# Designs tried in a protein design chat: VHH binders against DExH-box ATP-dependent RNA helicase DExH16, mitochondrial (SUV3). Part 17

Target 1, 187 residues: DExH-box ATP-dependent RNA helicase DExH16, mitochondrial (SUV3), of Arabidopsis thaliana (Mouse-ear cress) (q9smx1r213to399)
Amino acid sequence: LVEDILKVTGDDVEVHTYERLSPLVPLKVPVSSVSSIKTGDCLVTFSRKDIYAYKKTIERAGKHLCSVVYGSLPPETRTAQATRFNDETNDFDVLVASDAIGMGLNLNISRIIFSTLQKYDGSETRDLTVSEIKQIAGRAGRFQSKFPIGEVTCLHKEDLPLLHSSLKSPSPILERAGLFPTFDLLS
Key: E = the ipSAE of ESMFold2; O = the ipSAE of OpenDDE; V2 = 0.75 times the mean of E and O plus 0.25 times the DockQ between their complexes.

## First folded at step 21 (VHH; framework vhh_sonelokimab_d1)

Design x2 (from q2 with V62K; at its last look DockQ between E and O 0.62; V2 from the best seeds 0.00; counts 0 for: pae E 3.0 > 2)
Fold by ESMFold2, look of step 21:
Structure x2 (fold): chain B 187 residues (1-187), chain A 122 residues (1-122)
Amino acid sequence: as target 1 above (187 residues)
Amino acid sequence: DVQLVESGGGLVQPGGSLRLSCAASGFTFDEYDVGWFRQAPGKEREFIGAISWSGRDTWYAKSEKGRFTISRDNSKNTLYLQMNSLRPEDTAVYYCAAGEYSDYLDFESDYWGQGTLVTVSS
């Protein structure tokens, strides 16, 4: 389990960040049904319309309430939504979000679930890049949180091969940081 | 036949309070997000705020200053708007609305009430 430690030396500040030892586990099965949604899940999608559609679908199942995060939300609202998701005292224990979850928000995510591995980029619908997939998936799990082990999967089994191959691919940032264990057991 | 019927409007002095109600019938009220709008003479209808189908989530227009509180009672099929510290600028026809789609930035209404007039004047 990895600790981040800030060291302060007198009037000068020396920042030492220790790497988190939070395993990321790519799951072999999709989350095929709303009944498989659990506390700490973050369902990732890439349109505002889909975010609210998934939020309502999950909430109507009666087991969870959802916070939402996406890029066009006002920053204050995004922060409030993230805070509500992290708050263990309420029932808003699932997050439905876009890739804006990588915009400096503190989120105690147990499992990332990709609703799709495609996004509209302003001119065309395209596959997510390996870097985008790794960056989003890497938000699951956090040392010294309720969810020290991060899981990642998809809604649809058809997306699992791309997810798994992307997580196995080297990334200069991820390899340098040492965040992803090998997936020999899962592949 | 879907009906949304507002009540509780009237004349009130500046600084006063009113509680508006919206009685719903003809649809499954607890499957809809519901909200309040108002329209002053010569102005566009403006969103005030909304509350989700379950009553667990509320959101208000960016310009809202916290004088108004939205609530709902699904057992009574009723939406409420508590308005405090009323000003002459709050004079408007107040409408309730229902929509299956909710969006924190915009409320898309499927059904509208006929409105209730609130007049704030000394």
Scores: ipSAE 0.403, ipTM 0.727, lowest interface PAE 3.0, mean pLDDT 81
Fold by OpenDDE, look of step 21:
Structure x2 (fold): chain B 187 residues (1-187), chain A 122 residues (1-122)
Amino acid sequence: as target 1 above (187 residues)
Amino acid sequence: DVQLVESGGGLVQPGGSLRLSCAASGFTFDEYDVGWFRQAPGKEREFIGAISWSGRDTWYAKSEKGRFTISRDNSKNTLYLQMNSLRPEDTAVYYCAAGEYSDYLDFESDYWGQGTLVTVSS
């Protein structure tokens, strides 16, 4: 669908599909407090307002600084944010992001934390689809990376059933799909 | 009363440097992101850069190309703008602003200064 839309606009895109080679562990407990945030965490939410609200909340606790990634950021800014997050020599060891984390960024995420499993799709607030959940969750952990085992959980306990059911859906192997705009498109 | 008061503006030659200050009062300075804007004659106000409430994060307009550096001293309720390699096109009124919440794309300003004039001319 995205390819079709971009073709209409004359944009060149490259779609990559990756098979997950590392384990992903859905946690049975939520991250219920800021104090439970740890290095490598990526808190996922679906509005700029919420991204920066959570960033500030986390940073005020004094243990972590947050990089941010969302779709409307300039490409160079997104890259800089990703680089900063991946840099273990600084204190920016937490990421607050939208589903833009799937947009071809190399992110060393240890644990994905869904702030919500619902989002506004332009017409209504709906549950995330199984595909959306798997795509986002799949960003946790990478084969032969700093975090070879990824974890995924939620902020709210009530979201755990949907998370778990989605991850247990008929496709036992989590796949990662990324949409990559060409350099010319980004320039 | 909330106040943001810019200072340090003046006449400088091309290639010169200038450091602006913004003194804040009347609000909890260390809870606000703060930033710099400028407005040249006949042009729209443009964002220069900002610094987070903690001073640990900074972001700049792409056009600054590393010539400008923003810092803050929360113990003094002061925001700074170090400007190097100044050019005639940098001539403008420079404003400081404060906002409780800001992001990389939009600086939501709750408070504005009155501005300080910077003139770059030979």
Scores: ipSAE 0.619, ipTM 0.824, lowest interface PAE 0.9, mean pLDDT 89
ESMFold2 (binder alone), look of step 21: mean pLDDT 84; pTM 0.845

Design x3 (from q2 with Y101W; at its last look DockQ between E and O 0.64; V2 from the best seeds 0.00; counts 0 for: pae O 9.6 > 2)
Fold by ESMFold2, look of step 21:
Structure x3 (fold): chain B 187 residues (1-187), chain A 122 residues (1-122)
Amino acid sequence: as target 1 above (187 residues)
Amino acid sequence: DVQLVESGGGLVQPGGSLRLSCAASGFTFDEYDVGWFRQAPGKEREFIGAISWSGRDTWYAVSEKGRFTISRDNSKNTLYLQMNSLRPEDTAVYYCAAGEWSDYLDFESDYWGQGTLVTVSS
């Protein structure tokens, strides 16, 4: 779809959106066990092995089934996984995913949970950047979805300070002419 | 001892169908993901597809184009492969495996069956 818009509009590759950015609530309590996983959660991790390990751990607790999304999935499979997660009529109500969720998939996520704030980038293991954290966390909550206010937290309390400080940083990606401003719901 | 025993192989005509079974014993079958592989003469063993421990997720190699269906019956400790529209290039020894599905195309096998031969020829 984006390719068709770009063909009509010429050289400018930026798309305009009229969606209102959703409020995002950084939580102060980590999700320390599978018993705290809830419908609409997206657990973010950065290893395909860990995606499947977390999926199995969550599913064996017997309360949820997990869809998976990561960048190396075939596009048709990735779309089917996203559709299954969004479908309120089935048991696949939790998502375990990589940062591929920051790449414009339609996902009705209630709460983002970072399993770690580090990733292997092909050369080294490093901390996520502020931009990466904000982009991933911002996928929680969508205007005109069943989760209009998004929550974000971590599995481990040790990661919460970096998460919170990153979310307070100014957004570097606001562009004029079609984007709604971001705002912080923290009081 | 752990055993995985394939059955249902044999000679089949092109365009035909065949149902393979894999009977498991000696381990807790419903704790394992299970899958099917095949190996044609002179070729590397090739992943066909897998089904999760609960039976709720399946993954297939892209090359199968919907001709094959994997299922499991945990009450019978059995994995199945339904193969339709068979072609001569499907001729291979078919293996079942129990293990852990750690990626879309990567199945870490702990246990292997001995294989069953499928020959597709007129």
Scores: ipSAE 0.315, ipTM 0.678, lowest interface PAE 3.7, mean pLDDT 81
Fold by OpenDDE, look of step 21:
Formats: C-alpha cells, sequence, structure tokens
Structure x3 (fold): chain B 187 residues (1-187), chain A 122 residues (1-122)
C-alpha cells in the first residue's frame, strides 16, 4: 500500500492521502529544447528567478504563454494562475513552477519536466529525495481529466538516471498502480 | 545612460482620472518587466502593479480594486498607468521601475525613475 501525503497551504495546513488511478510514464528522452515544449507542460524549478527566466525563454519562442506558481505567491494569486493554466480557451498552456505545485492546487498537467533534480535546502545543494521526486512527478496526469496519462522527464539527459531510479524505488510507480499522490481540492 | 522618466502627474480633483507615462531609454526596454510604485508623505513606498516584458501579464496590488490599469508600448519604450476614480489617499509621488516582475511582495527592480507627483484634492 503506497500512500503519499499532500500538504495544502492556506489559512490552515491540511494533510491528505490520495490514490492515483492514472498511469505515470517516465520518458527515456529529455526535453532538450524550447521547441519541444507542448501544451500541458509543467517545467519545475526551484527559484523564482529561474521560474521567470524560463517563462521568458519559453514565451520568447512565441508558441506558448506561461503561468507561474511558487510558494511565496498569495493563495488567491496561485489559484488565479492555476485557473489560467487550466483554461484551454487561452494561450497560457504551459506552467513554470516550483514544488508548490504539490501544495493543494488543481492543475491539469500533462507532462512534468524537471529543470533540475537538485535544490538548495537552506544549507547545501542536494539531490531531491525519492519522495520529493515522486510527489512532484505525481502531479502529471489525472484520472478522468484532460490528460489521463501523465508523463515525466528532465531538461537534461544527465538527470534521467536519477529520475528513473527514483521512480523505480521500493514503491515503483510503473510496477504499482495503487496509491500515489493526487489532489482533489473541494474547498 | 539608463533613464526612466515619469510624466503626467499633477493636481486632480477627487473622482478624476489621470494617465501617467514612463519613458525609458538607455536599455533594452522589451527585455524588462516594468511596474509602478508610489510613496505618500510619511508612508513607505508601495507597489501598485507591474507588467511583463511582453505585456501579456499584469499584476496589481489588491488595494487598487480595479481603478488602475497598467499597459506598455514596447515600440515607444513607454509604460503607462491609467488611474481612475482618484481619491485624496492616492496623493503620492509615483515611480516607475524596470526589473524582474515577480509579485507585489517582491519585485526585483534594477532601475528607478525620479517620480512624478500626483495630488488629489478638492
Amino acid sequence: as target 1 above (187 residues)
Amino acid sequence: DVQLVESGGGLVQPGGSLRLSCAASGFTFDEYDVGWFRQAPGKEREFIGAISWSGRDTWYAVSEKGRFTISRDNSKNTLYLQMNSLRPEDTAVYYCAAGEWSDYLDFESDYWGQGTLVTVSS
């Protein structure tokens, strides 16, 4: 039984456990260019500076507009960004976000793209933990959603081994179709 | 030399409207997010709003309640602030800034204008 805990940050912190009902597919190739970005992509990075840098880079290519989500945004702003990203009637079809995507947002993400599998934790730069990788990756694809099958990959091929090994860890996503982090915010 | 020059300030009656402009020069304007701030006498400088380099994204302080609209014309290297339904409490020096748009809690500014005074009084 594989369970993931998702924390919702607002006025109160809530912990929820969800079961994943849709498959997650780790890709064997990276997204190595802006031209490979597609609708429903979520590029994950771990600084606001990098978030906006990637947003500019993606938007300058002229094919996509980006919404952004990170932890320091006001809750109502995060919600607005999420709503905009989920709205298929506009051109904001790409998301650049931090791990805040795991903070109780309903996001129609098709593919998670890790810009890096390392982050500064306040003391040192370290690899993401297996749990962190799985929680973030698990945001791709949702049962009975626009993207029923989620995909996950990296910007750099060098990160793929860690990604794949993490996803194949004691509770491998591909080997177990049981519980995995999903979020359904009702209120 | 980098310059941001605000204009359009002046005296206006309550309920009136005013449009401020910020003329940029000395840097690549369309590579920067730009925004407006104001500082009233005896108060701290506060964020009004910002617009992305492409003009496609805008962010406003909650306190503005839709009275202010920010736009830009990259072909003219100009930032605008349309202010409607002005109130005495809107009296302040208004500044334009260029930098990296984030949110009203943390706008990273590289360049500042000298400001233009807006006085709302009957």
Scores: ipSAE 0.006, ipTM 0.242, lowest interface PAE 9.6, mean pLDDT 85
ESMFold2 (binder alone), look of step 21: mean pLDDT 82; pTM 0.829

Design x4 (from q2 with S52Y; at its last look DockQ between E and O 0.18; V2 from the best seeds 0.00; counts 0 for: pae O 3.0 > 2, placed apart)
Fold by OpenDDE, look of step 21:
Structure x4 (fold): chain B 187 residues (1-187), chain A 122 residues (1-122)
Amino acid sequence: as target 1 above (187 residues)
Amino acid sequence: DVQLVESGGGLVQPGGSLRLSCAASGFTFDEYDVGWFRQAPGKEREFIGAIYWSGRDTWYAVSEKGRFTISRDNSKNTLYLQMNSLRPEDTAVYYCAAGEYSDYLDFESDYWGQGTLVTVSS
């Protein structure tokens, strides 16, 4: 069991316990085109600008509509976006999101696609940590969900080595205590 | 300069119809979601409906009940609002708005028109 402490709007904190009973499959090939986007995909990026840019690009292709999730969204909007994404009766079958997806939202994600493995942390652009990568990747696939087997990959082939190495890396003890399951538990 | 200019407002009798237009200029119109709002005297501005940049999808406030129809012509940089079965409570200043990144759940307005007055009275 892995506990994740989620900070909700204001001073509210909600504790969630997660148990992964289904495998996570790191893919050896990238999703290199919009045409390769599939139902249940979640494209992960780390700026609002990029989120909406990718949304527009994907929707322009005419096959998918995108919901969006990022941290600065009002909680009600964020919940509505998640609900819409999970709703099989509409065409919003793709999600473009930030790492906010790792914060307690119920999302039926089939495949996580990292647009990048770097982000601006308020000071500099850096690689994502092993913990960050594993937490985000771990949102793909859930036991007894629409997508029992999760997949994870990147937009760019050059990011795959870092993705794979990170997923294989052990998580620090401090991070394992309060974060999503490690790769070993996810597999 | 970015401009949204509403037109077509005026006095109409209850049960009547009116078609508003919004002419856009100064930005890439076909890349923006556009929509209509209204503000009655003493009330807050309220969302009426919007249309996606692609011109294919529209969404409306629940209160409209199919009386209003939104459309756009990207070749003319124009947004339209067809209003039918008008009621005195529809009396308001009607505004068009444009947002680069919006969807059915959240309309973000980057640009606003000056508004056009619609008065429904017998």
Scores: ipSAE 0.068, ipTM 0.536, lowest interface PAE 3.0, mean pLDDT 87
Fold by ESMFold2, look of step 21:
Order: C-alpha cells, then structure tokens, then sequence
Structure x4 (fold): chain B 187 residues (1-187), chain A 122 residues (1-122)
C-alpha cells in the first residue's frame, strides 16, 4: 500500500510494508508524426470527439488499427475493446483512450502518449495534476511481467517539461533511466 | 452530386435471406463511414449497424442479434447488408447512410439514400 525506505549512511532500512511500482521511462522525444506510432501505444486524450478523430488519423496512415476505451462506453464494449487490443495476433494494436483507461481492464500498454496535459473538468479546462499525470503514465508496462518496462511521452514537445517534472525525470538518456529504489528493485 | 442508391429489396418468405446493396457516388466513398438504418411502418428510423471507411471495423445496434452482416467494397463504392433468418418484423424500408465522423455510440449521417422496401410475408 504505502512504503517508506529509510536510507542512512552505510545501510538500507526496509519497511515491512511496501507498494509495487512498475518501471517507467520518460522519453525525451515527442511523437510528432503518425509514422512514429507503434504497436502497444496508447494515445491518451480527454474527449470522445478527439478519441475518434485520432483513431481515424492513425488508421488513415495505414499501419495500425485502433481500439478505444473511454468512460461512457458500455461495459461489454469496453471489455471487447480491451480484449482486441491485448490480442497480439490482430491489427488492432494501438489504443486511443481517455484517462478512464482503468483498473477494471487489463491493458497491455507499452507506451503512453499524452495528446495534451489539459482536460475539461466539467466547468473549465485545466492542467492535469501531478497525481493524474503519474496515474495515467504508470499504466504503461506489461501487467504480467515482474520487470515490465513502460514508456511515456507527449505528442507535443511543449508538454515534455511538465511531464518530466511530474515524473521526476531520472536521466538525460532515457534508456538508462533510474528507478525507485523503494521496493522490488527494478531495472 | 451525392447519391446513395439502395437496391435488392423485395418480398421474401419468413426464414429467408436477402442481400441489400447501396451504390454510392458524388463523394470520396473510401473517406466515409457508412451504415444501415431501417424504418418499419409507424415506427421511428432505427440504426442497424455501420462500418468504418476502411472496411475493417464494423459495429451493430444492440438489438441486432447476429442475423445481419455489413460489408463494403471500396473498389465498387458499394455498401452491403446481408440479412439472414428474416422474420415478419424485419419488414421495413432500409436506408443506407454516410458520414465523415462516427463513433460506436453515435452514427452521424451527412447523406441518406431513398430506401429499398423489404417485405417478409408468407
């Protein structure tokens, strides 16, 4: 649930309870072209209109088909979309989704791509909070691997500073990004 | 000038099958999502199902129980509806429709055909 690891000079101190974390690599390069979309990508956006607009744009490029997930989809449809995305043998290998990419569905996402770091909250358009960014980005990575590696980036380079500061970017070279040394020491 | 022309309607016996066609012209067919609706006498027009521009993603109204199949042939600018196990309550005018933007919950039509009548009666 919650874990503190106290490190003192010369020794590690381990707390008896801990929280599992998946490894996450913040990328330094935005996805600026549909040609850079790849299998396992999840493009996150915050309206139904944008979900289907991105689905059409990605599919028009001719390399991928997109499944979709968002909160107002009926449960059976959400399950079918998730199953289709997770099936490694078909062409529906990209996901376009809202922040409702959710705990009720196991989604094998390799890379999270934020289309924007703003959302409409029912009364105004606002920046995503650090917590929201971490929760969405943390869904990258394969659920069934003890050492899953997830990637996260944005469509627009202008959003990368906020993304990285929210995730506490560990390194200029993303392939060697550091991980939390709190528990399940991950590489 | 945009045209959607349905054909293949007619009288069929209960339990029979029928294939409807919709020939499209006057727009770039392979950029449009297309779908089928029907209207029975005295009822409102209801959605049957649709297929995305590429022909690779289809969806159906929940009321459709797997007796109907939608397909398209972009090389012929044609949309199809295969109807099997027809029943008297399938009697309706069947319309094709086209739209540039669709989602699984809403088919927003820009263009409509004039319809073709399907009558299911012994």
Amino acid sequence: as target 1 above (187 residues)
Amino acid sequence: DVQLVESGGGLVQPGGSLRLSCAASGFTFDEYDVGWFRQAPGKEREFIGAIYWSGRDTWYAVSEKGRFTISRDNSKNTLYLQMNSLRPEDTAVYYCAAGEYSDYLDFESDYWGQGTLVTVSS
Scores: ipSAE 0.567, ipTM 0.802, lowest interface PAE 1.7, mean pLDDT 81
ESMFold2 (binder alone), look of step 21: mean pLDDT 78; pTM 0.794

## First folded at step 22 (VHH; framework vhh_sonelokimab_d1)

Design y1 (from x4 with E108Q; at its last look DockQ between E and O 0.27; V2 from the best seeds 0.00; counts 0 for: pae O 3.0 > 2)
Fold by OpenDDE, look of step 22:
Structure y1 (fold): chain B 187 residues (1-187), chain A 122 residues (1-122)
Amino acid sequence: as target 1 above (187 residues)
Amino acid sequence: DVQLVESGGGLVQPGGSLRLSCAASGFTFDEYDVGWFRQAPGKEREFIGAIYWSGRDTWYAVSEKGRFTISRDNSKNTLYLQMNSLRPEDTAVYYCAAGEYSDYLDFQSDYWGQGTLVTVSS
């Protein structure tokens, strides 16, 4: 369905279906401070401005450098950002990204942190759908990787109920859809 | 009003050195990444290099051969470009730029200077 819609709009989409072989752990507490950021974290937000704002905030603390991934980046830049994030020989150990993390990038994410569970869809600000939350959260952790157990949480505790309810699906199979958001949606 | 003012340009012989300065005002300088560009006559503007807001990290264009060094003094709101071993092909107008949301892989310019001419000729 998503593919059909995006074909009409001319947007690129990539769908991946996989069986979750490693656990995904929803945390009961939020990441409430920059000091709680750790290696392998991916902070998820839905505007370019917010992405860079969080990047600056995290980097100003002096403990981490951040790579960024969002849909309007040139593909080669996006790939370079992902490569840098995955490179253990550098200091870029945190990722600030949009839902573009699901568009065919190989990202070694330990923990997903939702800055918000709401996004502007072009007409109004709405809650993320269960599917959107699962797809993004599912990027945390990989079987037989550096981070075999994925974690997921929020910046704000008030978002935890929606996160937890969304992840209470008995399905071990996650469907990942990579969307190319327009620059306008990220601006 | 935001202002970036380049200085230090001029005529220099091949093999010579020149140090450019860029004085910034009208914005919080130490929160911006700043960098240098140049544009030769009939050519596109090209990135030279930049320095992170913290002043500790620099990055340069792939074409950089280590002849240029970028530094900044946040206490003086000033950006510097040290150019050594200058060549005729370095002749261009050199521009200072500032960006609030830049990355090592993608410098974004929010503000530009008026530029300063550097001519390398015998």
Scores: ipSAE 0.087, ipTM 0.537, lowest interface PAE 3.0, mean pLDDT 87
Fold by ESMFold2, look of step 22:
Structure y1 (fold): chain B 187 residues (1-187), chain A 122 residues (1-122)
Amino acid sequence: as target 1 above (187 residues)
Amino acid sequence: DVQLVESGGGLVQPGGSLRLSCAASGFTFDEYDVGWFRQAPGKEREFIGAIYWSGRDTWYAVSEKGRFTISRDNSKNTLYLQMNSLRPEDTAVYYCAAGEYSDYLDFQSDYWGQGTLVTVSS
């Protein structure tokens, strides 16, 4: 996040421009097989059918259990799934989810994995926008613990160029917190 | 030939408990998700709950109020329903079902049992 704070002379207010560190590390290696799935992974897909298909595939490999999150889940169920994923004491250590992960749930995601960079929007199959990719990828990392930096990659090597180019694109100032913090006017 | 056979139904007093069993044969039980449905007279068949193939993930209809517990024993190819605090409105035919891919919101059954009658009356 880029914050511009105007320097104010004559009243002891000092304004500095702050550049926030990006919490995202775009990986150059796709997740090519189920054996590469790790604790803390969130596999993102865009249909309910695919969510449950991936859940079964991952669980059949015998190393992980999956929680699920998607928009049409009842709110209580969606919260319980998120809580279960965050709970380090149980075996549900992988998440399979839709873009509903951007709906304000507290999810301790270590790595976002895009199953595809296309979605069906109700009328057509289209590429995700840069904004959609950034919003979803930005869910990787946990700001309140020891891992403020997350990782992001794809299932398919062919999707990596679009992922990387999208993450490099500048965000409009309004997509970041564009308000200048009041305390930054003081030195 | 696929078969699901429910047992354990019968007459029980209000407030009582009953345990239903469903014995499975003719398919690889531990590769299927299994669940319970019921159908009261004059009503549509309604979902009660289900348990995934591994036995490690169980879920219930949103309307379920914690009186019922589902479990499975893959070594015996058997699904169970423990019903507590039974009420007259629980009177129904109870069905076992199996499906290969399950959704928390929609259990897509491939196979059905014939049902076992549970009657809750004084």
Scores: ipSAE 0.622, ipTM 0.819, lowest interface PAE 1.3, mean pLDDT 82
ESMFold2 (binder alone), look of step 22: mean pLDDT 78; pTM 0.794

Design y2 (from q2 with E108Q; at its last look DockQ between E and O 0.25; V2 from the best seeds 0.00; counts 0 for: pae O 2.2 > 2)
Fold by OpenDDE, look of step 22:
Structure y2 (fold): chain B 187 residues (1-187), chain A 122 residues (1-122)
Amino acid sequence: as target 1 above (187 residues)
Amino acid sequence: DVQLVESGGGLVQPGGSLRLSCAASGFTFDEYDVGWFRQAPGKEREFIGAISWSGRDTWYAVSEKGRFTISRDNSKNTLYLQMNSLRPEDTAVYYCAAGEYSDYLDFQSDYWGQGTLVTVSS
């Protein structure tokens, strides 16, 4: 589809297919308390308000400081946040972020924790698609990195079935493509 | 009603010092991060610094670090800005801001004061 679009515009395109070289382990239990948060965790949520709320809740516990990443941040700020999170010399060892983490940022994430598997898409609240879940979950762990094995789970146990089924599902065929701002860019 | 009221502005000579205050009311002050901004004529509003809700953490713009000190008294619902070694380029309207949630790299402002004018001139 992308190739077809670019052919119409007369642009040259090189398509690369990447395979995950490190395992991703979906956990069978949720992270149900702030005390269970650990270094390298990325809590994923889909509103700026929730991002900062979780940040404050986590930081009040006194064990971690949190960096934040969401789409409406200036690019330089997002980069600084990522750098801070990746910096082992500081106490910012937890990340609270939106799906912006799937947009090419270099993040050393050990475990992805979905606060929810639903989001507002501009018209209604819906379940995340298989593609969305895989893109976000895929940010956990990196080959030949500090966290060679990635983990993924949820805050709520009722979300685990959807998480597991999504991760086992084949990637859908892309039939439509468009450029849309993320929810946090609109809020 | 939420209110932030700045005070302490005025005319000061170069090299002088000034202490601004911001009195907060209408919200739970000790649950908000608070900070200072300023805007000179014809320029964009710029961040000076902020202090966390607990008062444990402070962060400043790189350009102002060392000259300005921010503090707060939660028992008085008051934010302070101590300015030393003032320069003509510090002339601006100074604003107090409060945010329920913020980050060192991204201060989120929910409420703003009306500002107080600081003029540094010989």
Scores: ipSAE 0.293, ipTM 0.676, lowest interface PAE 2.2, mean pLDDT 88
Fold by ESMFold2, look of step 22:
Structure y2 (fold): chain B 187 residues (1-187), chain A 122 residues (1-122)
Amino acid sequence: as target 1 above (187 residues)
Amino acid sequence: DVQLVESGGGLVQPGGSLRLSCAASGFTFDEYDVGWFRQAPGKEREFIGAISWSGRDTWYAVSEKGRFTISRDNSKNTLYLQMNSLRPEDTAVYYCAAGEYSDYLDFQSDYWGQGTLVTVSS
């Protein structure tokens, strides 16, 4: 179910507010080694080169196989990768993906792990916005799913303060409008 | 020192099956992703598919419709291509390749075989 809250702000704005149906738990400990990777993890990174580098690193440790998702994958391949990750009967139980992980895909993610809170945007390397961080982190966990409680953390301890502050931070525009959309799709 | 040697090519009827082998030597086979390409007369070389260094991940060209299966045997340093339901348009020289740093969109080959001819005709 999606819950809608209509708020009238006098003569200015009627708004819709969506609540996250499943809890999201920001962890206080980074994933500091490959041995801490576990089933249902999604490691988020922002380049194709890094996706395959992390996949190889995780797989060489011998405990997990990784599916991959990123925007330039052909649609059928992207769907097959998502299906493989969601399928509990095979060994591909970790995902390495870009911020495209929510674009038309059903992904049964237990924990989001940010490899970095920066991305190259085509002209410069910049911090992720609060909105980007919230949207990516919100992909962990699902109401009435295998992973009803979502977790989120980083590879590097230095990123945890920004992650935590971003998860608590509303935008000024959203505060006036009262709109904070986050929800999961049941599978 | 590095060699990739394809074998198992030949003449086969439409609808038939054929199994190609690629014997590898001179490098650490189980540290490389390996794959198959083909080149029909007058056409560009095209990717068929590949299998990861461990043998645990396999991927195919988007155009591949499930008639071909790639496998490897790291104890024999050998890559295989099983081809079923063969058609005349599958006639080509088939090459094996090895690459240390491949991805699903681009198989970056470090080593190539000499090729084996497959002819599909009545």
Scores: ipSAE 0.459, ipTM 0.735, lowest interface PAE 2.2, mean pLDDT 81
ESMFold2 (binder alone), look of step 22: mean pLDDT 84; pTM 0.849

